# Ledger of designs, part 1: VH-VL binders against Coenzyme F420H(2) oxidase (fprA)

Every score and structure here is a prediction.

Target 1, 148 residues: Coenzyme F420H(2) oxidase (fprA), of Methanobrevibacter arboriphilus (b1a7s3r263to410)
Amino acid sequence: VTIVYDTMHYSTQKMAHEIAEGIMAEGYDVEMFFLHEDERSEIVKSILDSKAIAIGAPTINDEPYPSIGDLMYYLKGLRFERTGIKRKAVTFGSMGGKGGTPASLGKDLGEYGFDVVDTCEVYYVPDEEENKACFKLGQKLVEEAKKI
Structure headers, positions and changes below count from the first letter of each chain, unless a header shows other numbers; antibody chains are not in Kabat numbers.
F is the ipSAE of ESMFold2-Fast. E and O are both the ipSAE of ESMFold2, at different seeds. Each is the mean of both directions, binder to target and target to binder. V2 is 0.75 times the mean of E and O plus 0.25 times the DockQ between their complexes.
Where letters were taken out, [cut] stands.
Atom coordinates printed by the task and the answers are left out, and those that the model quotes come from them; centres of patches stay.

## First folded at step 1 (VH-VL)

Design A11 (framework fv_oberotatug)
Fold by ESMFold2-Fast, scan of step 1:
Structure A11 (fold): chain C 148 residues (1-148), chain A 119 residues (1-119), chain B 107 residues (1-107)
Amino acid sequence: as target 1 above (148 residues)
Amino acid sequence: EVQLVESGGGLVKPGGSLRLSCAASGFTFSYAWMSWVRQAPGKGLEWVGRIKSKTEGGTTDYAAPVQGRFTISRDDSKNTLYLQMNSLKTEDTAVYYCTAGYRYAFDIWGQGTLVTVSS
Amino acid sequence: DVQMTQSPSSLSASVGDRVTITCRASQSISKYLSWYQQRPGKAPNLLIYAASSLQSGVPSRFSGSGSGTDFTLTISTLQPEDFATYYCQQSYSFPWTFGQGTKVEIK
């Protein structure tokens, strides 16, 4: 399972870690990438080798959001809808400004050939219950991926 | 209590080796990105290198002056970070700080351990 | 490498003064900038992260601003414990680099 995220806020990074713990609790390996630092070719390779992905977006109010946009543009170009395998996906993110980014990313991933299972958005910093929700999101992602 | 404690510093001859340890407590070490930062006597701060969490690939990055000579590793079962220093040079003389950051900032700092490289 | 230049390298101030320290990056680093305080004989401590976010436990007299290449740390009302050296640090690109430091000295 591949997790890709970008953030200026530790909240989205915290969510990514909780999702990873949920996936690992189900006995699966996780490859996690930070969009700002990791090479796009390695991220794409990991996604191609995965049945499931989780994509985390930075707060839309912060610049730059182009990093996640660039990744999405490349994923569109790969034409996953033509592979015959509908990979599972979840999207997540922290809202510090205007909300809706995980939902927007989920819609785009659906158009690019992914089966979007769920999305998760928190306001500023995840509380204890929201951290548990992220953990469960990771578990749900791999349960759905088992159906492939 | 959140704490980082360095050990292993001392006097070493040029060309020698030394291993620094950093014991972490009071936070989830396995999630933390760990770094080493050094400060030569009377000088400013210099980033040495970092290691990501195991869930994020456990990859390492180094500053050019130490690349190929220093190795950063971690043992999450012992909540311990290591810095293996080989082929030491006099310009490596510094106080070495262990740092932890859940984000790209160094939230937690140890007290530092002095490494002196002298003939 | 991204070079971080602080201005001034040192300044003299009195308790109660407003102190401003600037940091300039050789290229745009977005908001990947942190400020640290180092008191004599002590390890550094984090004051500000992401250019403008105050670290938990840090007094509200400290504030940060800026993005891109120009950043500022402000101490609104200098206290005796604030006489220290301050460092900016970029985490946008490897290697991560610090400014040369700004020493805030008693006038």
Scores: ipSAE 0.006, ipTM 0.600, lowest interface PAE 9.4, mean pLDDT 81

Design A2 (framework fv_oberotatug)
Fold by ESMFold2-Fast, scan of step 1:
Structure A2 (fold): chain C 148 residues (1-148), chain A 120 residues (1-120), chain B 107 residues (1-107)
Amino acid sequence: as target 1 above (148 residues)
Amino acid sequence: EVQLVESGGGLVKPGGSLRLSCAASGFTFSNYWMSWVRQAPGKGLEWVGRIKSKAYGGTTDYAAPVQGRFTISRDDSKNTLYLQMNSLKTEDTAVYYCTTGYYDRYFDYWGQGTLVTVSS
Amino acid sequence: DVQMTQSPSSLSASVGDRVTITCRASQSISTYLSWYQQRPGKAPNLLIYGASSLQSGVPSRFSGSGSGTDFTLTISTLQPEDFATYYCQQSYSYPLTFGQGTKVEIK
């Protein structure tokens, strides 16, 4: 399973780690990429080799984080709808005011040929209940991926 | 190494115009969002505006005090950022910095600044 | 617009002192906050981004903390080169806005 996220905030990073814990609790390994530190080509290769992905980003100025937009453009170009398998995906993110990034990313991934099984958005820093929701999101992703 | 060098500052009368340039080197300029930040003598920093890279539509946004009077543009073939300043006011007197970084999240590269003085 | 208020406006300190500067946003900005250092006659230099992430090449004596509306920059053991003006900046909402600055002076 591949998790790709971008954040300068603790919130989206913490969500990514909780999702990873949920995946590992089901007995699967996780490859995790921090988008502004990791090479895009390495991230894309990991996604191509995976049956399941999780993509996360915060919302800034009511727009998705630009680095995520760049990644999404590359994913669109790869034509995953033609690959013969329908990879599972979840999207996640944090926001302080008006959000919507996880829902927007999920819609785009669905158009690019992914089966988006859920999304999760957190206001500010995840509380205990929201942390548990992220953990469950990781478990759900793995359960869905087993169907392919 | 990354360098940003501003030029074009000087003395201008209220109502006048001036164009600033920022010459960039040491990085792939065309891939970066660019901003202008100013600082009035003895005062703090004030964001003026930015221009996105071509990949993000090359669009501009401005702070309210300069909206309609200032225009930011770029020439990727010359690795140069511009600030066209029209209808200048005395409150536009400041050192103008060219800056870039991780989009608009933070600015880790700054030029040395160029002084614009608007007075009669 | 999001207003950023820094305190104090200035402070006097000696080499070796622990210095704390605070920054308050007029509304919640999550962790979309950066800290900059500006020495007299020089351009600003990024110290901290994302409220608490230390910029590469910046000495570990600098640290940032906070979220929402209240933020702090700490210099654990003040050095001669640290006498400068420090600015916080929010990147949560346009227009981007800076605090008014805190001048750290030698005493």
Scores: ipSAE 0.005, ipTM 0.531, lowest interface PAE 13.1, mean pLDDT 82

Design A3 (framework fv_oberotatug)
Fold by ESMFold2-Fast, scan of step 1:
Structure A3 (fold): chain C 148 residues (1-148), chain A 121 residues (1-121), chain B 107 residues (1-107)
Amino acid sequence: as target 1 above (148 residues)
Amino acid sequence: EVQLVESGGGLVKPGGSLRLSCAASGFTFSDAWMSWVRQAPGKGLEWVGRIKSKYDGGTTDYAAPVQGRFTISRDDSKNTLYLQMNSLKTEDTAVYYCTTEGYWRYYMDVWGQGTLVTVSS
Amino acid sequence: DVQMTQSPSSLSASVGDRVTITCRASQSISSYLSWYQQRPGKAPNLLIYAASTLQSGVPSRFSGSGSGTDFTLTISTLQPEDFATYYCQQSYRTPYTFGQGTKVEIK
């Protein structure tokens, strides 16, 4: 399972870690990438080797993070709909205003050939219930991926 | 509207210390990431450092020339940003601006008028 | 550190001219680039952020383009108030760094 995210506030990073804990609680390995620091080629290789992915980004000015946009553009070009396997995906992120980035990313991933099983968005710093929701999101992702 | 007002600048001798303040109004200061940027007379802009909001960890980052000598802090109850400058050098002579960081790619959104710091004997 | 280089360092222009300023990053910064204007004796003000997004209240004659390492600021029809110094800045990683500035002077 591959988790890739970008963040300006620690909220999206916190969500990424909670999702990873949920995945690991089910006995699966997780590779986590911070898009700002990690090479895109390594991220793409990890995604190609995975049956499930989680992509995280905050919503800023009704636009997705450009680093996430760059990754999404690259993923579109890979034609995952032609691989004969429908990888599972979840999207997540924090917002400070109108929100909507996780939902928009989910729609795009669906068009690129992924089976998007859920999305999660929180207002800035997630509370205890929202942290639990992220943990459960990771468990749900793995449960769905087992069906592949 | 949104305003930032710097104060505390002045003349100081090499090796001395000075504390700058930046009073913020017209926005929710506690949510904002704040930076200090300086400009030596007749020269270009140089980023000094930034502080994240308390909710985002309250961590600080500094440019190499000031690392270990300058400290950025904030008092959210007073809507005030601070720059504590120690071991001042003549190269620190500049107008110091405080700025807010915008969310969309961390741009310097709002700028104060600046306060002049002169380091000389 | 990411180094930012602007071209030219200065230029002379007349009101009505099209002015182009370029900015080059020493490594890829995606779209983490902003442009600022500084009029003589004043604090800088934001013109463009995220490489191409015009700040609210900034005249439409200003535009930005580029991604990765090469960026451009264009003023389509120079006005008297546009004689100023312009700076690009990357915020892809700390320390944030500015270009050296481009002074737009009266011809």
Scores: ipSAE 0.000, ipTM 0.500, lowest interface PAE 15.2, mean pLDDT 80

Design A6 (framework fv_oberotatug)
Fold by ESMFold2-Fast, scan of step 1:
Structure A6 (fold): chain C 148 residues (1-148), chain A 123 residues (1-123), chain B 107 residues (1-107)
Amino acid sequence: as target 1 above (148 residues)
Amino acid sequence: EVQLVESGGGLVKPGGSLRLSCAASGFTFSNAWMSWVRQAPGKGLEWVGRIKSKTDGGTTDYAAPVQGRFTISRDDSKNTLYLQMNSLKTEDTAVYYCARHKYSSSWYYFDYWGQGTLVTVSS
Amino acid sequence: DVQMTQSPSSLSASVGDRVTITCRASQSISTYLSWYQQRPGKAPNLLIYAASSLQSGVPSRFSGSGSGTDFTLTISTLQPEDFATYYCQQSYDTPYTFGQGTKVEIK
């Protein structure tokens, strides 16, 4: 399982960590990538080798974080709809105002051939319940991927 | 220094009502999530319920045994937490503690507790 | 609800002993586990949070370990003030639940 995220502060990173804990609790390995530090080609390669992915980004000025847009461009080009298997996906992120990035990313991933299981968005910093929801999101992602 | 001081405990008859208070000092009360935890004589700890900070929605959650009978509220202007207990049962006899939630490294836990106030429900 | 079970319910020990208390969750709770100490007639106090993090001001002889469902609290060299009841508590899900407690008594 592959987790890719970007963040301006630590909220989306905290969500990524909780999702990873949920995945690992089910006995699966996680590769985690931070878009500002990691090469997109390495990220794409990891996704191609995974049955499940989680993509996270904060909403900034009612638009996706720019690095996420670049990643989505490459994912569109991979033509996953030509495979006999739909990879499972979840999207997540934090917002300080309007929000909508996880839902927008989920719609795009669905069009690119992924089976989007769920999305999760948090206002500012996740509270106890939201941290638990992220953990359970990771478990749900793996449970759905096992059906493949 | 952080202090939590409970008050309002006493002897009440089954079916009665009682309101507990918890006076907080030494921290910004309005930013803190707060819980009530009880302990029956000679028994272990049992979580009663919690209230979130106003910035996190100010919502409340309760353990099943008290749902519908107990209400948690807060008055941030007075730095005070309340537990309104209605339709009291003998099984509600316990020392009631207020406790502060602490957030650190994505983990919430009870870092400070009051000294407790005894509630006895008996005929 | 997440059920928390401690073992043993009580134990007898001498000053200087190594004491181990275990706690088991009915489902995976990651590291959302805390340990509290309660001395007779006193309120509980926090010892360990996030399964293994020592609370500021707590002596280093206390340590915690574990993740998922199985957790351990260790007191490396028991001191007179350590004779108390110890509780584990999960904060993964509401209702928050405590173990039944382990009483550490003088041998």
Scores: ipSAE 0.000, ipTM 0.526, lowest interface PAE 14.5, mean pLDDT 81

Design A7 (framework fv_oberotatug)
Fold by ESMFold2-Fast, scan of step 1:
Structure A7 (fold): chain C 148 residues (1-148), chain A 124 residues (1-124), chain B 107 residues (1-107)
Amino acid sequence: as target 1 above (148 residues)
Amino acid sequence: EVQLVESGGGLVKPGGSLRLSCAASGFTFSHAWMSWVRQAPGKGLEWVGRIKSKSDGGTTDYAAPVQGRFTISRDDSKNTLYLQMNSLKTEDTAVYYCTTERYYDSSGYYFDYWGQGTLVTVSS
Amino acid sequence: DVQMTQSPSSLSASVGDRVTITCRASQSISRYLSWYQQRPGKAPNLLIYGASSLQSGVPSRFSGSGSGTDFTLTISTLQPEDFATYYCQQSHSTPRTFGQGTKVEIK
C-alpha cells in the first residue's frame, strides 16, 4: 500500500499517519512518501507495485501547492484505465476553508483508472473523531484491495 | 448560521490606540484562519493582515502600511479575533471587516464570510 | 506585492445588458483569483473563487474566466440587484491584494 502526501502544515501529515496505522492494523505494509522529500521516480515505482494508494492534498504558503497536481498529471499519463486492473484509492486532506480537495482528487483518480473507495477531509486539524475516521479509512482501503 | 460581529470602532486622535474585536459563531473558530480587511470612506478594499489557527502555527502577516503598528491576536476560548491598532494615522480611517479565509484545492484562498464592519475614524 | 488593476473603474448599464469587468495581475497568479460584490452600505459578498468557480447561492448569470495575469467577470443579463461595486482579489501571495473596484451603475 502506498501513501503519498504533501504538507506544509502538520494536519495532512497527521492524517497520513493515522491512515497508515489503520493499514498496518490489518497486517499490511505501508510505503509512505512525503512529496517534497522523495524522488518522483520512487513514488511512481511504489504506486506501480501497489494494489492500493492513498493520496493527500497539500497546502503551502497560503496557496494550493502544485506538487500534487504535478503527480496527478504524471499518473494520468500512465494510462492505468487501459490495463483493465483498477487499483484501489482513497484521498484525504485538511482544508483551511471551503474544502472539497479530496473529492476533486478522487474524481480525477477515477478518470485515470483508479477505483476510488472513499475520501476523508478535516477542517484544519483532525480532532479525536476525525483521527479515528482516518484510521478506519486505511482499514477500508485494504479491505477493498483484497478484492483485487 | 455563521456570524461575525465586529465592535470597538470609534473616534480616535492621531497617535492614539484602539482595539477591535470580532465575535465569531456558527463554525469552529479555533480551526479558522482569520483576516482583517479595511475600506476607507468611498475607497476600495485593502487587506490589513491575518492570523492562522494555532494548529497551523498561529502566525500573523500584515500589509506594509500597518506593519509594526497593528497586532492581530485571537482568543479561541472566547471565539474572538482582535486587532490592536497603535500609533494611528488619519490614513487608517476606514470601516474594518473581520473575515474568514478559506482554502479550496485548485482555487486557492478566498474570503467567504464577512462581518458587517466597524468604523474607525482617526481625526484631530 | 502583486498589484491588481481593474477595468473599467465604473460603467453604466441597463437591466438585461451583458456586463464584462476585467482584472489584470502584475505577475502570474495562476487561477488564484476571487470576485466579490459589494452593494452600497453593505459588507462584500463572495461571488467567484478560483477564477471560475461559482459560490453556492450566487445566481448563474455570474461567471468568471482567466488564468495567469488576465481575468474576466461576466454578468450575462444584468438585474436591478446587480447595481454594486465589484472587486477582484488575488490569493497567490501575501499580502493579499484587491483591485481598485468597478462600480456598476444602472443607466
Scores: ipSAE 0.000, ipTM 0.503, lowest interface PAE 15.8, mean pLDDT 79

Design A9 (framework fv_oberotatug)
Fold by ESMFold2-Fast, scan of step 1:
Structure A9 (fold): chain C 148 residues (1-148), chain A 122 residues (1-122), chain B 107 residues (1-107)
Amino acid sequence: as target 1 above (148 residues)
Amino acid sequence: EVQLVESGGGLVKPGGSLRLSCAASGFTFSNAYMSWVRQAPGKGLEWVGRIKSKTDGGTTDYAAPVQGRFTISRDDSKNTLYLQMNSLKTEDTAVYYCTTGGRWLQYYFDYWGQGTLVTVSS
Amino acid sequence: DVQMTQSPSSLSASVGDRVTITCRASQSIGSYLSWYQQRPGKAPNLLIYAASSLQSGVPSRFSGSGSGTDFTLTISTLQPEDFATYYCQQSYNTPLTFGQGTKVEIK
């Protein structure tokens, strides 16, 4: 399972780590990538090798981060709908205002040939209950991926 | 401290309508998923429906027996949850509980009100 | 819809007994299973969430286990206040569904 995220504040990173813990609790390996630092080629390779992905980004001024937009455009070009395998996906992110980025990313991934299981968004920093929800989102993603 | 207080229950005839209210305090209501759960006399628990937080779109989901007859809404400025019940049937007789739902995919009910009795009888 | 079936529907027990209640889902629900306790005339209380996580303030004699379709609630040493009805509930898919309940009665 591959997790890719970007973050302005540490909130989306906290969500990514909780999702990873949920995945690992089910006995699966996870590769995590931070778009600001990691190479796009390694991220894409990981996604191609995975049955499930999680993509995270905060909403800023109702616009996605350019790095997330660039990744999404590249994923669109790979035409996953032609592979015969419907990879599972979730999207997540934090918001400080209007929000909506995880939902928009989920819609796009669905069009790119992924089976989008769920999306989630938190206001600023996840609290204890939101951390538990992120953990369970990781478990849900794995349960759905087992059906592939 | 989290508190949920239901009101609006009572006796109503089949085909009638009632609106239940749930006053919430002790938490950030606008961020919470809220549900209604009912229990017919001497019977088990039955989920009625939920409303998502404003952040997650404020959308509603309903159990089949109430779909099209019941409407869940919220007023975040008043920290109040509502259940509008139309075309009531005798099978709707139950104690109705207001609950705070879990977020996202959990939807477990960590806080419950005391319940309000709705009796549908001719 | 996911159907939840509890076993037994009722049981008689004495203080100090170990009580086990089983819950079965009609399809795999992962670990999206909660257990509630309802004392007569009272609202339900959450005991266990995520199949095995103990809710804050709940005594450690309560424990949950299982995943997929089969789940168990155990009360290791029954106390007088534990005579109640217990419900399982799945949160995997809407509509959210409860088991029919298991009544734990005094022997």
Scores: ipSAE 0.006, ipTM 0.511, lowest interface PAE 14.3, mean pLDDT 80

Design B1 (framework fv_duvortuxizumab)
Fold by ESMFold2-Fast, scan of step 1:
Parts: C-alpha cells; sequence; structure tokens
Structure B1 (fold): chain C 148 residues (1-148), chain A 120 residues (1-120), chain B 106 residues (1-106)
C-alpha cells in the first residue's frame, strides 16, 4: 500500500501517519511519500506496484494543493481503467474553509480506474476522534484491497 | 549495532516536572521511517506505552497522559526527550526508550531503562 | 482502548516441557507481538506480526492466532527461559500491552 500526501500546517501529515499505522496494524507494508521531499518517479513506481493507495492534500483557496495536481496528471496518463484490475483508493485532507479536496480527488481517481472506498476530511487540526477515524480508514482500505 | 540509553533524575518530588533523555547510536532520526518511543513499567506491573516520535517530527501520545507529556528530538545529537509534568508517586517506574519504524508496530531495540522514584 | 488479558498469570514448568501463553484482546487484533523480560532487564522482542521470530530468537519460540485470541508457545523449555512474557497490539491507539505472564522453571 502507497500513501502520498502534501500539507501546509501538518494536519494532513498527521492524517497520513494515522492511516499508515492502521494499514500496518493489519500486517501490510506501507510506503509513504511527502510530495515536497520525495521524487515523483519513485512515487509513481510505488503506486504501480500497489493494490491500494491513499492520497492526501489540504484545500487552499478552495483548490487542491498544487503538487497534488501534478501527481494526478501522471496517474491519469497511466490509464489504470484499461488494466482490468481495480486498485482500491482513499483520499483525505484538512480544510479551514469550504473544503472538498478529498471528495474532488476521489472522483478523479474513480475516473482514472481506481475503486474509491472512502474519503475523509477534517476541519483544521484533527482531534483524537478524527485521528482514530484515520487509523480505521487505513484498516478499511486494506480490508477492501483483500477483496481484489 | 543499535543501542539506546536513558538518562534523567533518579528522584523526583510530587508536582515537579520530569525530563528524560534517550541517547542512541546505530541509526539516525534523519532516516525516513525511523522513530523512537517511550514505555514505562511501575515496579511489578505491566508495560505502558507513553509516546513516540518519528523522523519527520510527527508525535503520538497515550491519550490517558497526553496533557502531561511532551516528546521532542535533536536529530543532530541522536537524542529524544520526554517531559512529564505534575509527577505523582504513582508515576514511580522504570522508563525505557526504544527504536521502531513507522512500517512496524513493534519495538525491536530497547534501552536498559532508568528508574524514577517519585517521593516527598 | 484495546485491553489485552494474558493467561495464566503465573506458570511453573520443568525443563523440557512445553509452555503455552494466551493473550485475549477486547477488540480484534490481526497481528500480535510478544516480548520477553528477564528480572532486572529491558524487554526483548521475541515474536512480531503474530508468528515471525525476531533476530536471534531460538526456534523453540513460536506464535499463532488471529482475531481476539493469540498464543505464544515455548517448546522444550530451558532454565534461561524463566521470565515474564508480554503481548502487545497495534490494531488501535493507544498501543497496549498485556499484564504479563510470569514463567518459572522448577
Amino acid sequence: as target 1 above (148 residues)
Amino acid sequence: QVTLRESGPALVKPTQTLTLTCTFSGFSLSTSGVGVGWIRQPPGKALEWLAHIYWDDDKRYNPALKSRLTISKDTSKNQVFLTMTNMDPVDTATYYCAHRRYSSGWFDYWGQGTTVTVSS
Amino acid sequence: ENVLTQSPATLSVTPGEKATITCRASQSVSYMHWYQQKPGQAPRLLIYDASNRATGVPSRFSGSGSGTDHTLTISSLEAEDAATYYCQQYSSYPLTFGQGTKLEIK
């Protein structure tokens, strides 16, 4: 399982770590990438080798974080809908205003050939209950991937 | 080889703040996926996880103690710190630091532990 | 909180016998981890992800189980195996340990 995320105030980073821990609690390996630091070719390679992915981004000025747009462009080009295997996906992110980035990314991933299991959005900084929800989201992603 | 060693005061008075240092070698907290946690054990009782910190400064705390705990690191010195406020006699325990990865749910290398007694 | 209950609390066996320690979780755990702690020493990882032996751990130690019931088995016990054994889960936060099983070799 691959997790890719970007963040402004560490809120989405905390969500990414909780999701990763949920995945690992189910006994699966996770590769986690921070878009500002990690090479995109490595991220894409990880996604190609995975049955499940999680993509996270905060909403800025009512739009997705710019680095996520670049990644999504590459994923669209890979045409996963042509492979006959539907990889599972979840999307997540934090918001301060209108939000909607996880839902928007989820719709795009569905068009790119992924089976989007769920999306999760938190207001500002996740509280303890929202951290637990992210952990459970990771477990849910793995449970759905087992059905492939 | 991986080694960790805890240090701090052996005696703490009630209401004081405890600060512990974990000094390690054989790995770096600049390495992606690496973390260090703190676990304590009161005399004759079970292990209790307190907190851990990852290479990217993400921090996790036991909810039962979160308001009293602060975990931090100095990556350049290979050190992780734990601060616990408002100490009470029930906090008397041996405190351990241990290595973990974000890709594992277990602690594979442990320090020898440092004993902290809380008494007036 | 996922509460882990170990049984028995104390076990006395003779060298060469088999010991079985059970860990029961209040919530499902896919993979349990096990630690050995000898008097005056730090815990040592024995088994991770239910059934994998940690580096340097003798083959007489084995783990099994899923869901709410997990076991640690020690075959052909040796005097050096006298210790307290703890299970640990990672299926939910906070990370929790069992209360421990004290194994005495007579």
Scores: ipSAE 0.007, ipTM 0.584, lowest interface PAE 11.0, mean pLDDT 82

Design B10 (framework fv_duvortuxizumab)
Fold by ESMFold2-Fast, scan of step 1:
Order: C-alpha cells, then structure tokens, then sequence
Structure B10 (fold): chain C 148 residues (1-148), chain A 124 residues (1-124), chain B 106 residues (1-106)
C-alpha cells in the first residue's frame, strides 16, 4: 500500500501516520511519501506496484494544496482505468474552514480509474478519536484491497 | 527573528485581577495554524499550561483554571492578552507567552519560541 | 488529565557520557515534546513529535518512544547541557508537562 501526502503545517502528516498504522496492523507493508521531499517518479512507481493507495492534502483558500494537484494531473495521464485491475483508494486531509478537499480528490481518483472506498476529513488537528478513525480508515482500505 | 515579550504588573494583591500582554514580531496571528499560548512556572516548580489562542480566534483553557481565565488577541497590534481573576499567593510565578502550531499533524501545541517571561508576585 | 512522570528526578553525569531521561504518561501518547530550561532562562524546544530535532539543536539530542513510555537521550554530554528537561504531551486538553529532570554536570 502506498500513502502520498503533502501538508503546510503537518496535520495531514499525523493522519497519514495513523492510516499507515492501521494498514500495518492488518499485515500489509506501507510505502509513505511526503510530496515536498520525495521524487515523483518513485511515488508513481510505488503506486503502480500497489493494490491500494491513500492520498492526503490540507485545504487552503478552499482549494487543494498545489503540489497534490500536480501529482493528480500526472496520475490522470497514466490512465489507470486501462490496467485491468481497479486499485482501491482513500483520501484524507485537514481543513481550517470550508472543507471538501478529500471528497474532491476522491471524485477525481474515481474518474482516473480508482475505486474510492472512503474519505476522512478533520478540523485543523485530529483529536484522539479522529486519530482512531484514521487508523480504521487504513484497516478498511486493506480489507477492500484484499477483494481485488 | 521570531520574538515574544511579556509585560504586566510585577506585584498583585490577593483578590485582584491580573492582566498580561504578549507583544510579538516575526509572525502573524492571521496565518493558518499559528497560535500563542500562556505557560506559568512557580519558583522552583514545573511548567503549567494556562491558555491558548489561535489565528481563527479559537480558545483553549486549562480546566483547573478556566473560570478565572480569559485570553484574547489584537492581530493588528501583534498582541495577545491573558486576564486572570481572583489572584492568590499560590499564583506567584513567572508567566511566559510562546508561539505554537495547532496545525501540526503529529503534534500541535509544541512551543518553539518563548518570551523571556515576566515575574508576578502575589502578596499583600 | 494525562499525568506525565519523569525519571530520574535528578541525574549527575560527566562530560562525554550518555544521559537518558524517561517520561511515562498515564494515557498513551503517540508524540511527545521535550524542552530544555537553563537557570534564569525560558524553556527551549529540543524535540517535537517524539523524534524530530528542533532547528539549531545539536545532533547529540534524540527522542524515541511509543505509547506510555518515551525517552530523551543526550549522547556525548557537554558542560552546556546542565539544565532541567521537561516532557510535554499534546493529545488531550489540558496540555501537560512532566515534573522535570535536573541534569547536573559533575
């Protein structure tokens, strides 16, 4: 399973970490990429080798973070709907006011050929209950991926 | 280049209200995720968190002291204020204001820049 | 309230040695923060989110831990490291600090 995220202040990073813990609790290996630091070619290679992905970004000015938009555009070009398997996906992110980035990313991934099984969005920084929800999101992602 | 400085009275009588001002530079309290907290330390004792205010005017208070505390801000002047009612000798402490981040995914409310502290003595 | 208990309360070491300070939480904490406070000064952030070193903090400081047990390690101690060290948790309000560990250089 491949997790890719970006973050302005790291709230989305905590969500990514909890999702990864949930995935690992189910016995799956996780590759995690921070879009600010990691090379896009390695991210794409990891996604191509995975049955499931999680993509996360915060909402700024009621829009997705720009670096995630760049990744999404690249993923659209790869035409995953032609690969013969429908990879599972979840989206996640934090918001300060008007939300919607995880839902927007999920819709786009669905159009790119992914089976988006759920999303998770939290106000600012996740509390302990919201961290548990992220953990369960990771478990749900791998449970769905086992059906491929 | 981030700096914070506390100001207020050095001596307060029991039952009076304390008002402290934190004046800062090098950051804006309109930036998403940014906040300012107040922490105190009685002489020779541990740190105790009191209150916190964020860029969106969200406020958090230590429940043990909540009924006595009010935190507010004036973003145009780069100031944060803390008001504490019904002062008691046990409230004698050095009071700090500090820059914090709420929007940190793996840990909010770590305090990366601190003021020098202002000492408040409560006595008759 | 999540109570943080530090051990030891006081530690005496010689330059060049390694010091380990433990922070135990009454409730599980994924990410612990650590501060250094020298006499007469404000606290200084050392480690945030369990293991990340703050900007300007020497590489000899490191943090680790999971659940209820977290540690701050100072390798190759220097005289300037004499200070009181505090852990802090972020998970629930109120934010809480440990009682402090005083590190003395022999």
Amino acid sequence: as target 1 above (148 residues)
Amino acid sequence: QVTLRESGPALVKPTQTLTLTCTFSGFSLTTSGVGVGWIRQPPGKALEWLAHIYWDDEKRYNPALKSRLTISKDTSKNQVFLTMTNMDPVDTATYYCAHSLRYYGSGSYYFDYWGQGTTVTVSS
Amino acid sequence: ENVLTQSPATLSVTPGEKATITCRASQSVSYMHWYQQKPGQAPRLLIYDASNRATGVPSRFSGSGSGTDHTLTISSLEAEDAATYYCQQRYNYPLTFGQGTKLEIK
Scores: ipSAE 0.000, ipTM 0.494, lowest interface PAE 14.9, mean pLDDT 78

Design B2 (framework fv_duvortuxizumab)
Fold by ESMFold2-Fast, scan of step 1:
Structure B2 (fold): chain C 148 residues (1-148), chain A 119 residues (1-119), chain B 106 residues (1-106)
Amino acid sequence: as target 1 above (148 residues)
Amino acid sequence: QVTLRESGPALVKPTQTLTLTCTFSGFSLSTSGMGVGWIRQPPGKALEWLAHIYWNDDKRYNPALKSRLTISKDTSKNQVFLTMTNMDPVDTATYYCARLGYSYGFDYWGQGTTVTVSS
Amino acid sequence: ENVLTQSPATLSVTPGEKATITCRASQSVSYMHWYQQKPGQAPRLLIYDASNRATGVPSRFSGSGSGTDHTLTISSLEAEDAATYYCQQRSNWPLTFGQGTKLEIK
């Protein structure tokens, strides 16, 4: 399972780690990538080898979102629908608002041939219950991926 | 600070070729995901998307005008160019360049340059 | 192409009132962008992907909608909001804009 995220604020990073813990609790390996630090070639290779992905970004308007946009463009170009496997995906992010970045990313991934099973958005700093929701999101992603 | 500025002729005769330059600062087309597009607006009318180009040289053209349009870039000079052939009085408009991301929304715009097509 | 029709064509309101501008698409649109253009100026991005505010845009601007019907709402109008507003879709090629709604503050 591959997790890719970008953030200027701690909240989305916290969500990514909780999702990873949920995945690992189900006995699966997680490769986690932070777009500002990690090489895109390594991220793409990890995704190609995965049956499930989680993509996260905060809803920050007018901030350069080219890193997430760049990744999404390459995911579109890979034509995952041609592989014969409909990979599972979830999207997540902070900064609040229904229909924010996680929902937008989920829609795009669905068009690119992924089966988007859920999205998660929290307002600012996730509280204890929201952290538990992120943990469960990771477990749900793995459970859905097992059906492939 | 992101800025874009259009330049080109203010007056073009029918059948001539228009060439516009967009010069920008505060971002680079060597940055993954960045793009620049051209939009025009005839006096008192709506906005019309013409073309755009991304950092990787991917290009898209409005099908209604595709045979007349060429978009190109010089990444080292922070410039994007639009060439439009066989100009006609109906092409009289303010031409804008604007920054484009993968949302296909235009978040920063130049001030626009007015092109009048008449004899 | 996906044709966007805005309603009303012109809207005249008093400061402090609420304005609602509708954009109807000929084909379903999941994500609509909205722009503000004052006379003699370039357009300014207000709302992207249906409901997200662009940086520096006052909280009184909001977007909503899905499918063929999308709405821009301006609560508690101010004199500086007098402008023409345009919707733009990204669901279908080519990218298209609505014909514009002129908002006049009386």
Scores: ipSAE 0.000, ipTM 0.485, lowest interface PAE 18.1, mean pLDDT 79

